# Designs tried in a protein design chat: VH-VL binders against Mitochondrial import inner membrane translocase subunit tim50 (timm50). Part 2

Target 1, 142 residues: Mitochondrial import inner membrane translocase subunit tim50 (timm50), of Dictyostelium discoideum (Social amoeba) (q55c70r191to332)
Amino acid sequence: PGGKKYTLVIDIDALTEITKTSKYPTLYKRAGLDFFLDHLRKDYEIYLYFNGNIPQNKYEQLQFKIDTNGKYFTGLLYPETGIKERNQFSKKIEMLDRDPSKVIFIDAASPYDHPNVINIGKFKSNSKDKLLIELLPVLESF
Short names: E, the ipSAE of ESMFold2; O, the ipSAE of OpenDDE; V2, 0.75 times the mean of E and O plus 0.25 times the DockQ between their complexes.

## First folded at step 1 (VH-VL)

Design e08 (framework fv_enfortumab)
Fold by ESMFold2-Fast, scan of step 1:
Structure e08 (fold): chain C 142 residues (1-142), chain A 123 residues (1-123), chain B 107 residues (1-107)
Amino acid sequence: as target 1 above (142 residues)
Amino acid sequence: EVQLVESGGGLVQPGGSLRLSCAASGFTFSSYSMNWVRQAPGKGLEWVSYISSSGSYIYYADSVKGRFTISRDNAKNSLSLQMNSLRDEDTAVYYCARDIYEVTSGEYYFDYWGQGTTVTVSS
Amino acid sequence: DIQMTQSPSSVSASVGDRVTITCRASQGISSWLAWYQQKPGKAPKFLIYAASSLQSGVPSRFSGSGSGTDFTLTISSLQPEDFATYYCQQANSFPYTFGGGTKVEIK
């Protein structure tokens, strides 16, 4: 194996839809999510990014719903100012002690054009897509 | 239903102080960042201050920096604005507004506003 | 700071008219623009987010368009309840800034 060369930061909205209005909130995973993360964790440090509209006491529970064995994520990012500055790649990486050229963001928003940001849009559980499956070979080629 | 109710406005002399409050109900207050926005008589909207969901990150408009202090009490679902060294130009209706980046929509905006509380700074 | 310039400052219109309001940002804000409606004596009401997405419950005669620096709010067939002041707001970065407002008034 060896150390990870790149860091991947993934917006939770790009991976999941969380139903907040039901009596029992549920988390829906984008198609191929487990396969996607299981393959990338071998070559990437993977951080799960929360956008701040979820109480901090729920972050670990939501992480566990995605990563039940604790094997995918290196850590969590929940910059509270990130809600306002979400479209600014440099603001997000200030939370990481990493070389910016080695950090890749998978984002749900499309507010900016940056070479290290891949926007796959927000996941909606009422519509299936293959975006994670299509993205995996690209990221594995890095 | 989401409700924001401001209070604490009134008439003060220049150099005086006022404390505004905003009572929130109908949503998980601790999950949302909050803002104060003001409007002078016959004028447009001016953003005043922001506070993050936890209260850890705070921003102010340059016009109020050093004089106003925003704070929140998540256990009491309340937002506050302590206003010191008030000037005539601080005369306005003050609104509290919920700042949303909804997880399911991924969008930013002020989706709910209170009715406003009037602050008049005059001799 | 990002400056938001609205044009016109006021427009006189009749019921049934098509009204167009423009908003220009001093730098690129992608689609991070919201529109608000304010009636006299009332708090602003949220109309449009992400430049073109209509808030639930807002009539379909309202529409938004644009990206980057140039944005437009259109009311396709003005109704009596639409006489109000409209504001754009950039949500791209702090400080949040609003346009100067456009008053839509009776001709």
Scores: ipSAE 0.000, ipTM 0.505, lowest interface PAE 14.7, mean pLDDT 79

Design e09 (framework fv_enfortumab; at its last look DockQ between E and O 0.10; V2 from the best seeds 0.00; counts 0 for: pae O 7.0 > 2, placed apart)
Fold by ESMFold2-Fast, scan of step 1:
Structure e09 (fold): chain C 142 residues (1-142), chain A 122 residues (1-122), chain B 107 residues (1-107)
Amino acid sequence: as target 1 above (142 residues)
Amino acid sequence: EVQLVESGGGLVQPGGSLRLSCAASGFTFSSYSMNWVRQAPGKGLEWVSYISSSGSYIYYADSVKGRFTISRDNAKNSLSLQMNSLRDEDTAVYYCAREGWDYGDSYAFDIWGQGTTVTVSS
Amino acid sequence: DIQMTQSPSSVSASVGDRVTITCRASQGISSWLAWYQQKPGKAPKFLIYAASSLQSGVPSRFSGSGSGTDFTLTISSLQPEDFATYYCQQANSFPYTFGGGTKVEIK
């Protein structure tokens, strides 16, 4: 759609898995993540959503591990302290001061009954997929 | 060596103000979240405030919200706590503490300062 | 707020004793729990993180266990230097909260 700029909200579980297979935990990125974010950041404002299973004190460190140079993300979204709000489309939309018709969610949970939600499932580092790579051309067509 | 040194404590009357400082050395201060923790005489530990490594995320205990302000200066390796409208119940030893982060699985205050004493008395 | 309850508030023990301290969270905190030791007049010392991981330099007689809401700190054979007050702390969500402390004192 030409000159339109969309907002993309991505659940961190759709992008990464932190696993401990040796002495140190390792953050694993879904295949093509860096190319996916680098390409879309030019036309999208990208928000990283932290679900209720991630402790609040890890938000900044996790963002840094994904986006070391601070280039991809416009901001972070997270549930309020003490409240576990996960994968509720209406609650996520309420966090944004944006036109809802221009907001696209990439989610790790079950699909919502809404056309602007794309569920690619939770990323597991022991399973390979090409979902981000296959999704990129679709988002670029907007 | 890794070290935190608090200063700025003292005796103040109710309603008064104090600014506490914490000087960090021996580590990359800008890479760590910092906390203030206090302990009233003969009582247990009470968490006061948190500031993220960049300073963008700040949290307070309900007992100090609106009265205390946490801040940091990464260029000077220093943490501050501005305390306004002080009350008798704010009397405590105040510790600054570094929040350990070890590749995503450490949540603990691994380095503590020696503490600075704040006495609020009429 | 997540309330942290420690039991007992104090325990009298002798050198060589096994000491167990319990900490209960009012809500699930996974393994985001730390333990600290504090001696009179001194700052707290970090002992355990992630409920069960010993900090480097902490003697192996200290161990932590638990997940969710119920946690324990165990000292398998109490030494003279272990007489202190112990605190648990949750780091699952803000505000961070400490337990009330358990004083381990000489019998």
Scores: ipSAE 0.006, ipTM 0.595, lowest interface PAE 10.8, mean pLDDT 82
Fold by ESMFold2, look of step 2:
Structure e09 (fold): chain C 142 residues (1-142), chain A 122 residues (1-122), chain B 107 residues (1-107)
Amino acid sequence: as target 1 above (142 residues)
Amino acid sequence: EVQLVESGGGLVQPGGSLRLSCAASGFTFSSYSMNWVRQAPGKGLEWVSYISSSGSYIYYADSVKGRFTISRDNAKNSLSLQMNSLRDEDTAVYYCAREGWDYGDSYAFDIWGQGTTVTVSS
Amino acid sequence: DIQMTQSPSSVSASVGDRVTITCRASQGISSWLAWYQQKPGKAPKFLIYAASSLQSGVPSRFSGSGSGTDFTLTISSLQPEDFATYYCQQANSFPYTFGGGTKVEIK
């Protein structure tokens, strides 16, 4: 549905961190974030997932800081959409008009072991990891 | 040290206009979302309006939509509320309030001014 | 809009009493609820955010609990400076809304 093979749902905490240790608290993007999203949006529909750690009325403002030109994300998802019921995929994915087997969740904090969930941990701004870039071959093999 | 000071209140006739100001000091004003909250005499608190740190997102209570305009000047550390077409029910103490979320997690009004009084009467 | 129902509207209490104030949201707000204290002629004072987190400098006799739709503010041992009006406020959705207030009075 939508003409693309797969849908990515990415937890915002896998992509960014807002630090509280600087003079001016700052949103930091995980290394390679823009390249990662720009590369994958050609073949994937990408949704930004808000995991309930912030109030709903702040979602649009925070999305804008990550995707200022609106080119990466097809839309937003959050716990009330039902996509991650009890830390699991849900049949409510049907509300996206998508086959659940073709929806991949990139998770920051879930201990859940599932073929469609890739756990890369929360991004920490003092990290030098290359996890987003290392995921590209995996996601391109689908 | 952190302080918000409202000004511009006064007596005004119904249908009139008034502009409230809020001067901020002791913190980086441009990093915080701001709100106006009012309280009619002997009544509870009523949220009026919100403006994001950059001014790009603005919201109003239904009771004031189309009549009130919130704005900010980050270079002058000031928040404003332009109030037009005033009615008797707009009579209240008006507070400016800082929202502690933009880079924090309080998601509440953590700093309040002492308020300025608006009286609408004929 | 999310309606916040606060009860009771007033409480008569003595110094040392335990005081409990409740706040109910008309729809789920997760934990995004704040509590404020207001004394006559003064601006509200921020007490609690995210339902249960005390603001720095707030005495530990204040506590908050709840999630979803049902929330509680508790003062474990009332002190003379605690006689005031208390308001809850949901911070999940615009428009922000307050409860009607609870006046804690000297018995």
Scores: ipSAE 0.476, ipTM 0.779, lowest interface PAE 1.8, mean pLDDT 84
Fold by OpenDDE, look of step 2:
Structure e09 (fold): chain C 142 residues (1-142), chain A 122 residues (1-122), chain B 107 residues (1-107)
Amino acid sequence: as target 1 above (142 residues)
Amino acid sequence: EVQLVESGGGLVQPGGSLRLSCAASGFTFSSYSMNWVRQAPGKGLEWVSYISSSGSYIYYADSVKGRFTISRDNAKNSLSLQMNSLRDEDTAVYYCAREGWDYGDSYAFDIWGQGTTVTVSS
Amino acid sequence: DIQMTQSPSSVSASVGDRVTITCRASQGISSWLAWYQQKPGKAPKFLIYAASSLQSGVPSRFSGSGSGTDFTLTISSLQPEDFATYYCQQANSFPYTFGGGTKVEIK
């Protein structure tokens, strides 16, 4: 839908770090995040995935902090009820109802290697990296 | 008091099965990801499995994949590890460990149980 | 998988000594590293995060430093209760992996 060729699912922990600052949580963006999302939204449906470690009552608030104008994300993916012990990647795809071959997942922590899964690790705000910038050309080449 | 208590360990023959349990108390169990970590006699620590707070995310070490099944019952504050097709190398003390979450700073195993011993031997 | 190489495997030290334990990751793990202390016959105990010198219930003589691939746990002045085995663990990606451990024993 929307003429997008691929679907991108991105774990929030791969893009941001959320810390408690005073009374309110503070969200730190991984370097180049806005640029990354702005470029990819042209060809990708982008979904923000919450990995279940973040309280559900904060999902919308966090989305807003990352994408204030609603420009980047097509939607949000939440943890589903039920325990599946096998084929975790497939489970994530099931949330999207998309062709698995056209879904790419950017994961903060991947259990295994898969052609459609790119593990860029969890983001820590005290660390500097160029992972998003380096990944962008790869994703644009698809 | 925050506490984890493992149970279910014992002696089992190779190829056998065993189910470990971990009872959580003193904290909101459903808010935390949980892990199993094991330690063979005289050896180091080995991560075994992870399950997210909701149970939606599950990960296994390659050494146990296809044989072990992690699950949780948040209503009962319980974590489980079903171990099938047990091997000699699965002999270890098995710990359940809470993966602490303090909004960005913590992904460490901040709370551990006392462990339960699993011995696989013919 | 990310391999965690911990060194030394053992160290003999005396009370009051400065002890340094190193953990090296086979790839960048940012600061997603934790240190644990384990005494014989006991479960591991969470000690500190990487690059941390403040943890509730942990004496200030313990400090962590490093990011990326190289990490260090330092005990500034070893105390009798500090003789134990220490482990590093990365939580950057699955599978989670531990270092091989460092046994700090009395000289």
Scores: ipSAE 0.016, ipTM 0.613, lowest interface PAE 7.0, mean pLDDT 87
ESMFold2 (binder alone), look of step 2: mean pLDDT 92; pTM 0.944

Design e10 (framework fv_enfortumab)
Fold by ESMFold2-Fast, scan of step 1:
Structure e10 (fold): chain C 142 residues (1-142), chain A 121 residues (1-121), chain B 107 residues (1-107)
Amino acid sequence: as target 1 above (142 residues)
Amino acid sequence: EVQLVESGGGLVQPGGSLRLSCAASGFTFSSYSMNWVRQAPGKGLEWVSYISSSGSYIYYADSVKGRFTISRDNAKNSLSLQMNSLRDEDTAVYYCARVKYYGSGRYFDYWGQGTTVTVSS
Amino acid sequence: DIQMTQSPSSVSASVGDRVTITCRASQGISSWLAWYQQKPGKAPKFLIYAASSLQSGVPSRFSGSGSGTDFTLTISSLQPEDFATYYCQQANSFPYTFGGGTKVEIK
């Protein structure tokens, strides 16, 4: 078992798509999400990042839908109110009391150049991908 | 509209030097990593060099390492390739290309029109 | 270096035909493969990324498949504007490498 060496911060848009039409609201999970999170929680602290597009009154509801038993996430990370650039690594890391060299971001934002930022793009529910599963060996390289 | 425009190509003697430039517009240049890719007459594509969005990480193909230097000026939205000790085998059309990151892959989503470099005695 | 092998080097086809181009990596690259289209005298055009994801604006007759070492580009019903050279690229690691190209030409 050993101690957890790295902290993962995962943008919610990298994991889910929320369709919020008045008649048919639905949450779609990216393929392999539950396996991915269950695997990583053993070796990583995992924080779910709510970007500026997610309203505050949805935070608990969305967390519960992704992690019903509270077993995946170490904690939740919220954006500063009014923040315009969600891909600013420095501003995101300031929310964590952690060594920045030990934090890995899994992001849905535009391309961002930092060795500890992995951009897998926003999840679109009509896309088929294996990106979460493919990330497991990449994370082991840290 | 994303645009990349190369310039600086020409005819040069073996052992000579050329500086290529790429002018970027229509996107936030400082947010994207950039590449140079070349194509010899009648041949396929060959990756030449990569520079990260900040300029902190730079990689070269073994065939050009020690002779070519990639650089960028984010204030001027420009990418450069300084080519020294040019050889006949460096004759090619040189393209600048923007990097699209997706998952663990790095792709070339927008390309310039190319600038021709001819190295001949 | 990861070597990319394309087959065939050229294919003769008619408008309306289904065209299949294959690309093989010398080692596993997961899904990190792109396809590009190049017309004579023009820069390459980005078609497909992550083996199967279609770039915005690319017609739906283009599709990609595969993972690991074996990849395929398919044009379901060839159009006149599709006669071009196609290149695969491994996007997995430096140095980036391209296949030798497949020329799709008129039969």
Scores: ipSAE 0.000, ipTM 0.510, lowest interface PAE 16.1, mean pLDDT 81

Design e11 (framework fv_enfortumab)
Fold by ESMFold2-Fast, scan of step 1:
Structure e11 (fold): chain C 142 residues (1-142), chain A 120 residues (1-120), chain B 107 residues (1-107)
Amino acid sequence: as target 1 above (142 residues)
Amino acid sequence: EVQLVESGGGLVQPGGSLRLSCAASGFTFSRYSMNWVRQAPGKGLEWVSYISSSGSTIYYADSVKGRFTISRDNAKNSLSLQMNSLRDEDTAVYYCAKRGYSYGYYFDYWGQGTTVTVSS
Amino acid sequence: DIQMTQSPSSVSASVGDRVTITCRASQGISRWLAWYQQKPGKAPKFLIYAASSLQSGVPSRFSGSGSGTDFTLTISSLQPEDFATYYCQQANSFPYTFGGGTKVEIK
């Protein structure tokens, strides 16, 4: 059995909202998140992307809340120089050592034009959307 | 092939200084974070220090903070560890280790090590 | 800091034996655990990443399992070249920490 054909990199802000307005910070998952990741992990190598605004000592806490059984993510990616690489697909994936044509980036940053980037925007817990469920057929077309 | 070659180890008196170097080849050095990991005689592995690919982020183990300084020269494919105020407890083999981001925070390639002995 | 506890500290085994080594994290680390093999006088060798993924070139008799806090390295049929010390490492958060090691020695 060979490896996965495609690599999927997903910005944590596309999957979750982390609030600090309440007594306790809370992580909210976008509707269908567990179904989405459980479905795609079979055909995709999946990386979770942190955009430099989250301290490294919080990665454990956040990853555990998303992937409590350790079965979704192959690895983590983050920009060492922080925010200056935003809107640069090639810089965001430079550490993967993968064929860039086989990498799909699900991004929550301000939209920019790149054929391998799917922008679904930041998740806001006060809205009910179906974007992850609607994205599944698109990813299945690859 | 990926190669990491350490140098600069030796015998030094307590309170002395040593500078370790690691020469990297076979990969794009400037795109990977680097680490130092040590092992005292007959003991296990202990992470010492981390430096990001650009050199902008640096971390140290509490046991060496304030005494050791990690640095890198991407133009020369070189990693360094300046060790000051050396103590008997710093006696160890020091390994240069490459961090593989494709595998999370793991060390995918290691050098052969250089021995540091702190003794009077 | 995340404390990594390995057991046993040593195990005596014969060629052909099934050897099991355990590693426990003091807090949840998801799947972010690596295993390394170290032979006397040599640098550690990377064996397994993400708890269960075998590094290229590592024999299939090695396998890893576990998630959260409890992890296991298994050697299904011990070979002469497998007598070594094995270390787990949590790859979840800074500072990176290693287990104390398990020495697999000849019975």
Scores: ipSAE 0.006, ipTM 0.532, lowest interface PAE 13.0, mean pLDDT 82

Design e12 (framework fv_enfortumab)
Fold by ESMFold2-Fast, scan of step 1:
Structure e12 (fold): chain C 142 residues (1-142), chain A 120 residues (1-120), chain B 107 residues (1-107)
Amino acid sequence: as target 1 above (142 residues)
Amino acid sequence: EVQLVESGGGLVQPGGSLRLSCAASGFTFSSYSMNWVRQAPGKGLEWVSYISSSGSYIYYADSVKGRFTISRDNAKNSLSLQMNSLRDEDTAVYYCARHTYRVSGWFDYWGQGTTVTVSS
Amino acid sequence: DIQMTQSPSSVSASVGDRVTITCRASQGISSWLAWYQQKPGKAPKFLIYAASSLQSGVPSRFSGSGSGTDFTLTISSLQPEDFATYYCQQANSFPYTFGGGTKVEIK
């Protein structure tokens, strides 16, 4: 089959709150997360971005908790890519052999403001927001 | 559902000041970057200013830098544009426009506009 | 700043006609271009984003094409409600800039 129309890179903190102080991290999903990912995977390559506040040996465990059947994510993207560095977004995205105009970054805590970046803030499990639900129709319209 | 309602326009003399407001409803205001776009009578669209969802990043058109100040109050779902040292060429309909979650400069919802007339 | 040159400035057309509007950027903007429709006395309406993607609820007779510097908006079969002014807009970088507009008038 041909490739997807767009690429979506999502900061894990935009999708989940992770209680990582215990030896077994507990993961809380933002409202509508499974529906959001299930719908977008049809038209998007979806990369899960780890932002460096999580030990590397937890990456696979956390991905599995979000995407148990391995059906949502195209791959994982790591802190060392430097994608969130100011004036580096387009250059770093090009390293993935993607057209920067077709890459959208969903960000949690942005020190970095760019037209291709959608900031929906860090998810806090004690707040029931509708941000993924509101964002889904926008991304589906692409 | 999604609504943007501008207010605060009016007639003002050159050198005067005016404050525009935009009341947002029907969506999570704090998640969206916002813009002001203006249109002079019988002319085209001109982008005026941008404010990020957090309010931390702000950009202005060169024609308004130093005179206009964009701000937002996420607790009140409101966007503002403080206009100082107004000039005849600032006469326009001013639109409040929602930036699609900061992705590109695409404006998916617009208010109906508020008219600013700068005349001696 | 990126200059957006839109042509023609006006076009006279009849219902059922195919209308083509062009937009040229002074430098490469990839696909970061949107099209808007504005009727007299009303706010602009979002039509097309990313050069070729139709906004939900916009009739299929509207289409966009192009990349880099040269872009086109096409209305395949003009309807009475399509008489309006159309604007292109680049979203590649600040400041955002609009084309000068194309008025589609009844012939």
Scores: ipSAE 0.007, ipTM 0.528, lowest interface PAE 12.3, mean pLDDT 81

Design e13 (framework fv_enfortumab)
Fold by ESMFold2-Fast, scan of step 1:
Structure e13 (fold): chain C 142 residues (1-142), chain A 121 residues (1-121), chain B 107 residues (1-107)
Amino acid sequence: as target 1 above (142 residues)
Amino acid sequence: EVQLVESGGGLVQPGGSLRLSCAASGFTFSRYSMNWVRQAPGKGLEWVSYISSSGSTIYYADSVKGRFTISRDNAKNSLSLQMNSLRDEDTAVYYCARSKVYSSSWYFDYWGQGTTVTVSS
Amino acid sequence: DIQMTQSPSSVSASVGDRVTITCRASQGISRWLAWYQQKPGKAPKFLIYAASSLQSGVPSRFSGSGSGTDFTLTISSLQPEDFATYYCQQANSFPYTFGGGTKVEIK
């Protein structure tokens, strides 16, 4: 029953593909990303989760490329030092200090069986899909 | 079961104002997005406005932007539409409609009976 | 805005006839299309979602098909209670938009 505001934790790999070319890194956005985030920011806290595949000194730069005006994200979540957390739903919730029943995780890394986890897979820039737009009505039902 | 009952329609002069209400029952109102859809006499359906379940996300049709205000009171299971600067072309039956997720998108699955707004000199 | 065009605007038919109504979107909407039935003086009734899925309680003589930009609603054997106006609606993005309607009337 979704009577209160939810917190979304979104894996950056669900939203973007980043080319690992050290000279000119390129960020590709999943179709509808700006519309998706603009719609959700009005009703949700949104945290962008970095899963440890990106150098830590690039997190702020990448957030800025996605959210140039600073209007979408409530905050950023970083993996714990020395630990891979991408498939650990309970650990991600603990990082937020929020009511677990009010946290929804949009995951890209691997299947995880939990009612508050939505897995849409990693974004590949060579494929066109509408998965972000298709998620909007699903999230509205919470 | 699910019921939506509109009220507040009537006859008004051009430039006037009306406030429409929709009373919801038979479901957890605070979990659903809501809409106003209108239909001019002898014409088709026109979507007017959307409000998300919490009330934070609101959209309007271009024809009503700046003149109409949608709002909701989840404690009272009520949806409202404040209509200002009314024009002849706003004459229509106004329906309250619920949005529900079906197969990964949202559709208008329940409608009220409508309330008639007539803007006339 | 996504424009929805229905054809024909009206059709005269007899009980037992097959009726086909078309709906075209000005841009791709995948399968995110609904059909509604409206009888005179009544609110619209939800018939079909996701282009081809029948809402519970809708008779099997109704069927929907299509994807992308072209969609059809078919009534395989028209019954007296089916004389109504039918509307398509795209569920892809805001603003929500409806077709102009197709009136199915007695011949």
Scores: ipSAE 0.000, ipTM 0.511, lowest interface PAE 15.7, mean pLDDT 81

Design e14 (framework fv_enfortumab)
Fold by ESMFold2-Fast, scan of step 1:
Structure e14 (fold): chain C 142 residues (1-142), chain A 122 residues (1-122), chain B 107 residues (1-107)
Amino acid sequence: as target 1 above (142 residues)
Amino acid sequence: EVQLVESGGGLVQPGGSLRLSCAASGFTFSSYSMNWVRQAPGKGLEWVSYISSSGSYIYYADSVKGRFTISRDNAKNSLSLQMNSLRDEDTAVYYCARKTVYHSGSYPFDYWGQGTTVTVSS
Amino acid sequence: DIQMTQSPSSVSASVGDRVTITCRASQGISSWLAWYQQKPGKAPKFLIYAASSLQSGVPSRFSGSGSGTDFTLTISSLQPEDFATYYCQQANSFPYTFGGGTKVEIK
């Protein structure tokens, strides 16, 4: 489908491994990440979700490392504005002021389960997977 | 290697009970939702029950609601189906099936066990 | 409940034939449809997700198409190992529902 019909919220741990969080973090990207985001941004409103494992003063620095040209992400979501909680998903999603049926979450290794949550696990740079590459055609089919 | 092994099937009288088990190995069981799917002799597939990765969300087919109870033990990598008030029409091969790492409406059951046979007869 | 209707219930075909199986949902399911292959005495094997995406390791002769309510599975050049029963499944909402199956038989 054309236009921005759907909203995609992606946990940063599903896209990257960050080797330290206190100073000048080093960021490793999951295979196909740039291609994945570049393709989906055309049809999705994309939010990058920080899950609280990263100090707040590093959010913008890390977003810039992923999205240097500022073209992938519509915005950032922080833990205090986070819409994902294990037992409160539907309630919290209302904070986005979007139709919950049109919001898709790409989740790291959390056991939280919902029809609109896609769990691809945490990315670790010492493992080489193809999960973003496999997921792209699914999301493009929306 | 992902493996699912069912057990607990057998012959039971109408009104009886059986408990099916599915032993999972080769993957992080607590990260996947699990399902039971059955197939009556010579018939098609019928979805029976779903349990989320955490166990917090559970759904049943109308035909088994109130009689069957799905549960999981993530510490033991096991899935169970408690079947009560069994009827002739519950006769089927019962498969446990894993929903893929992508838990959304888009992704199917990516691994299945070999099935365990339940026969309900007088 | 979303009813899934498959046609035909069976089809007789020869090796090399193009086989098309149709699946219809009673209401819109977007692209949330999967296809499975089941051989006699075996558990089903998943082939296609999101209506048109092939699972890794599935031969390229299999393809899926469609969106909304009407979907097709096509085998472009049937091989001996493809004689099986095929099922569609909607993954849009609970309860999950399967089509009645299409048996692809040797002619």
Scores: ipSAE 0.007, ipTM 0.512, lowest interface PAE 13.6, mean pLDDT 80

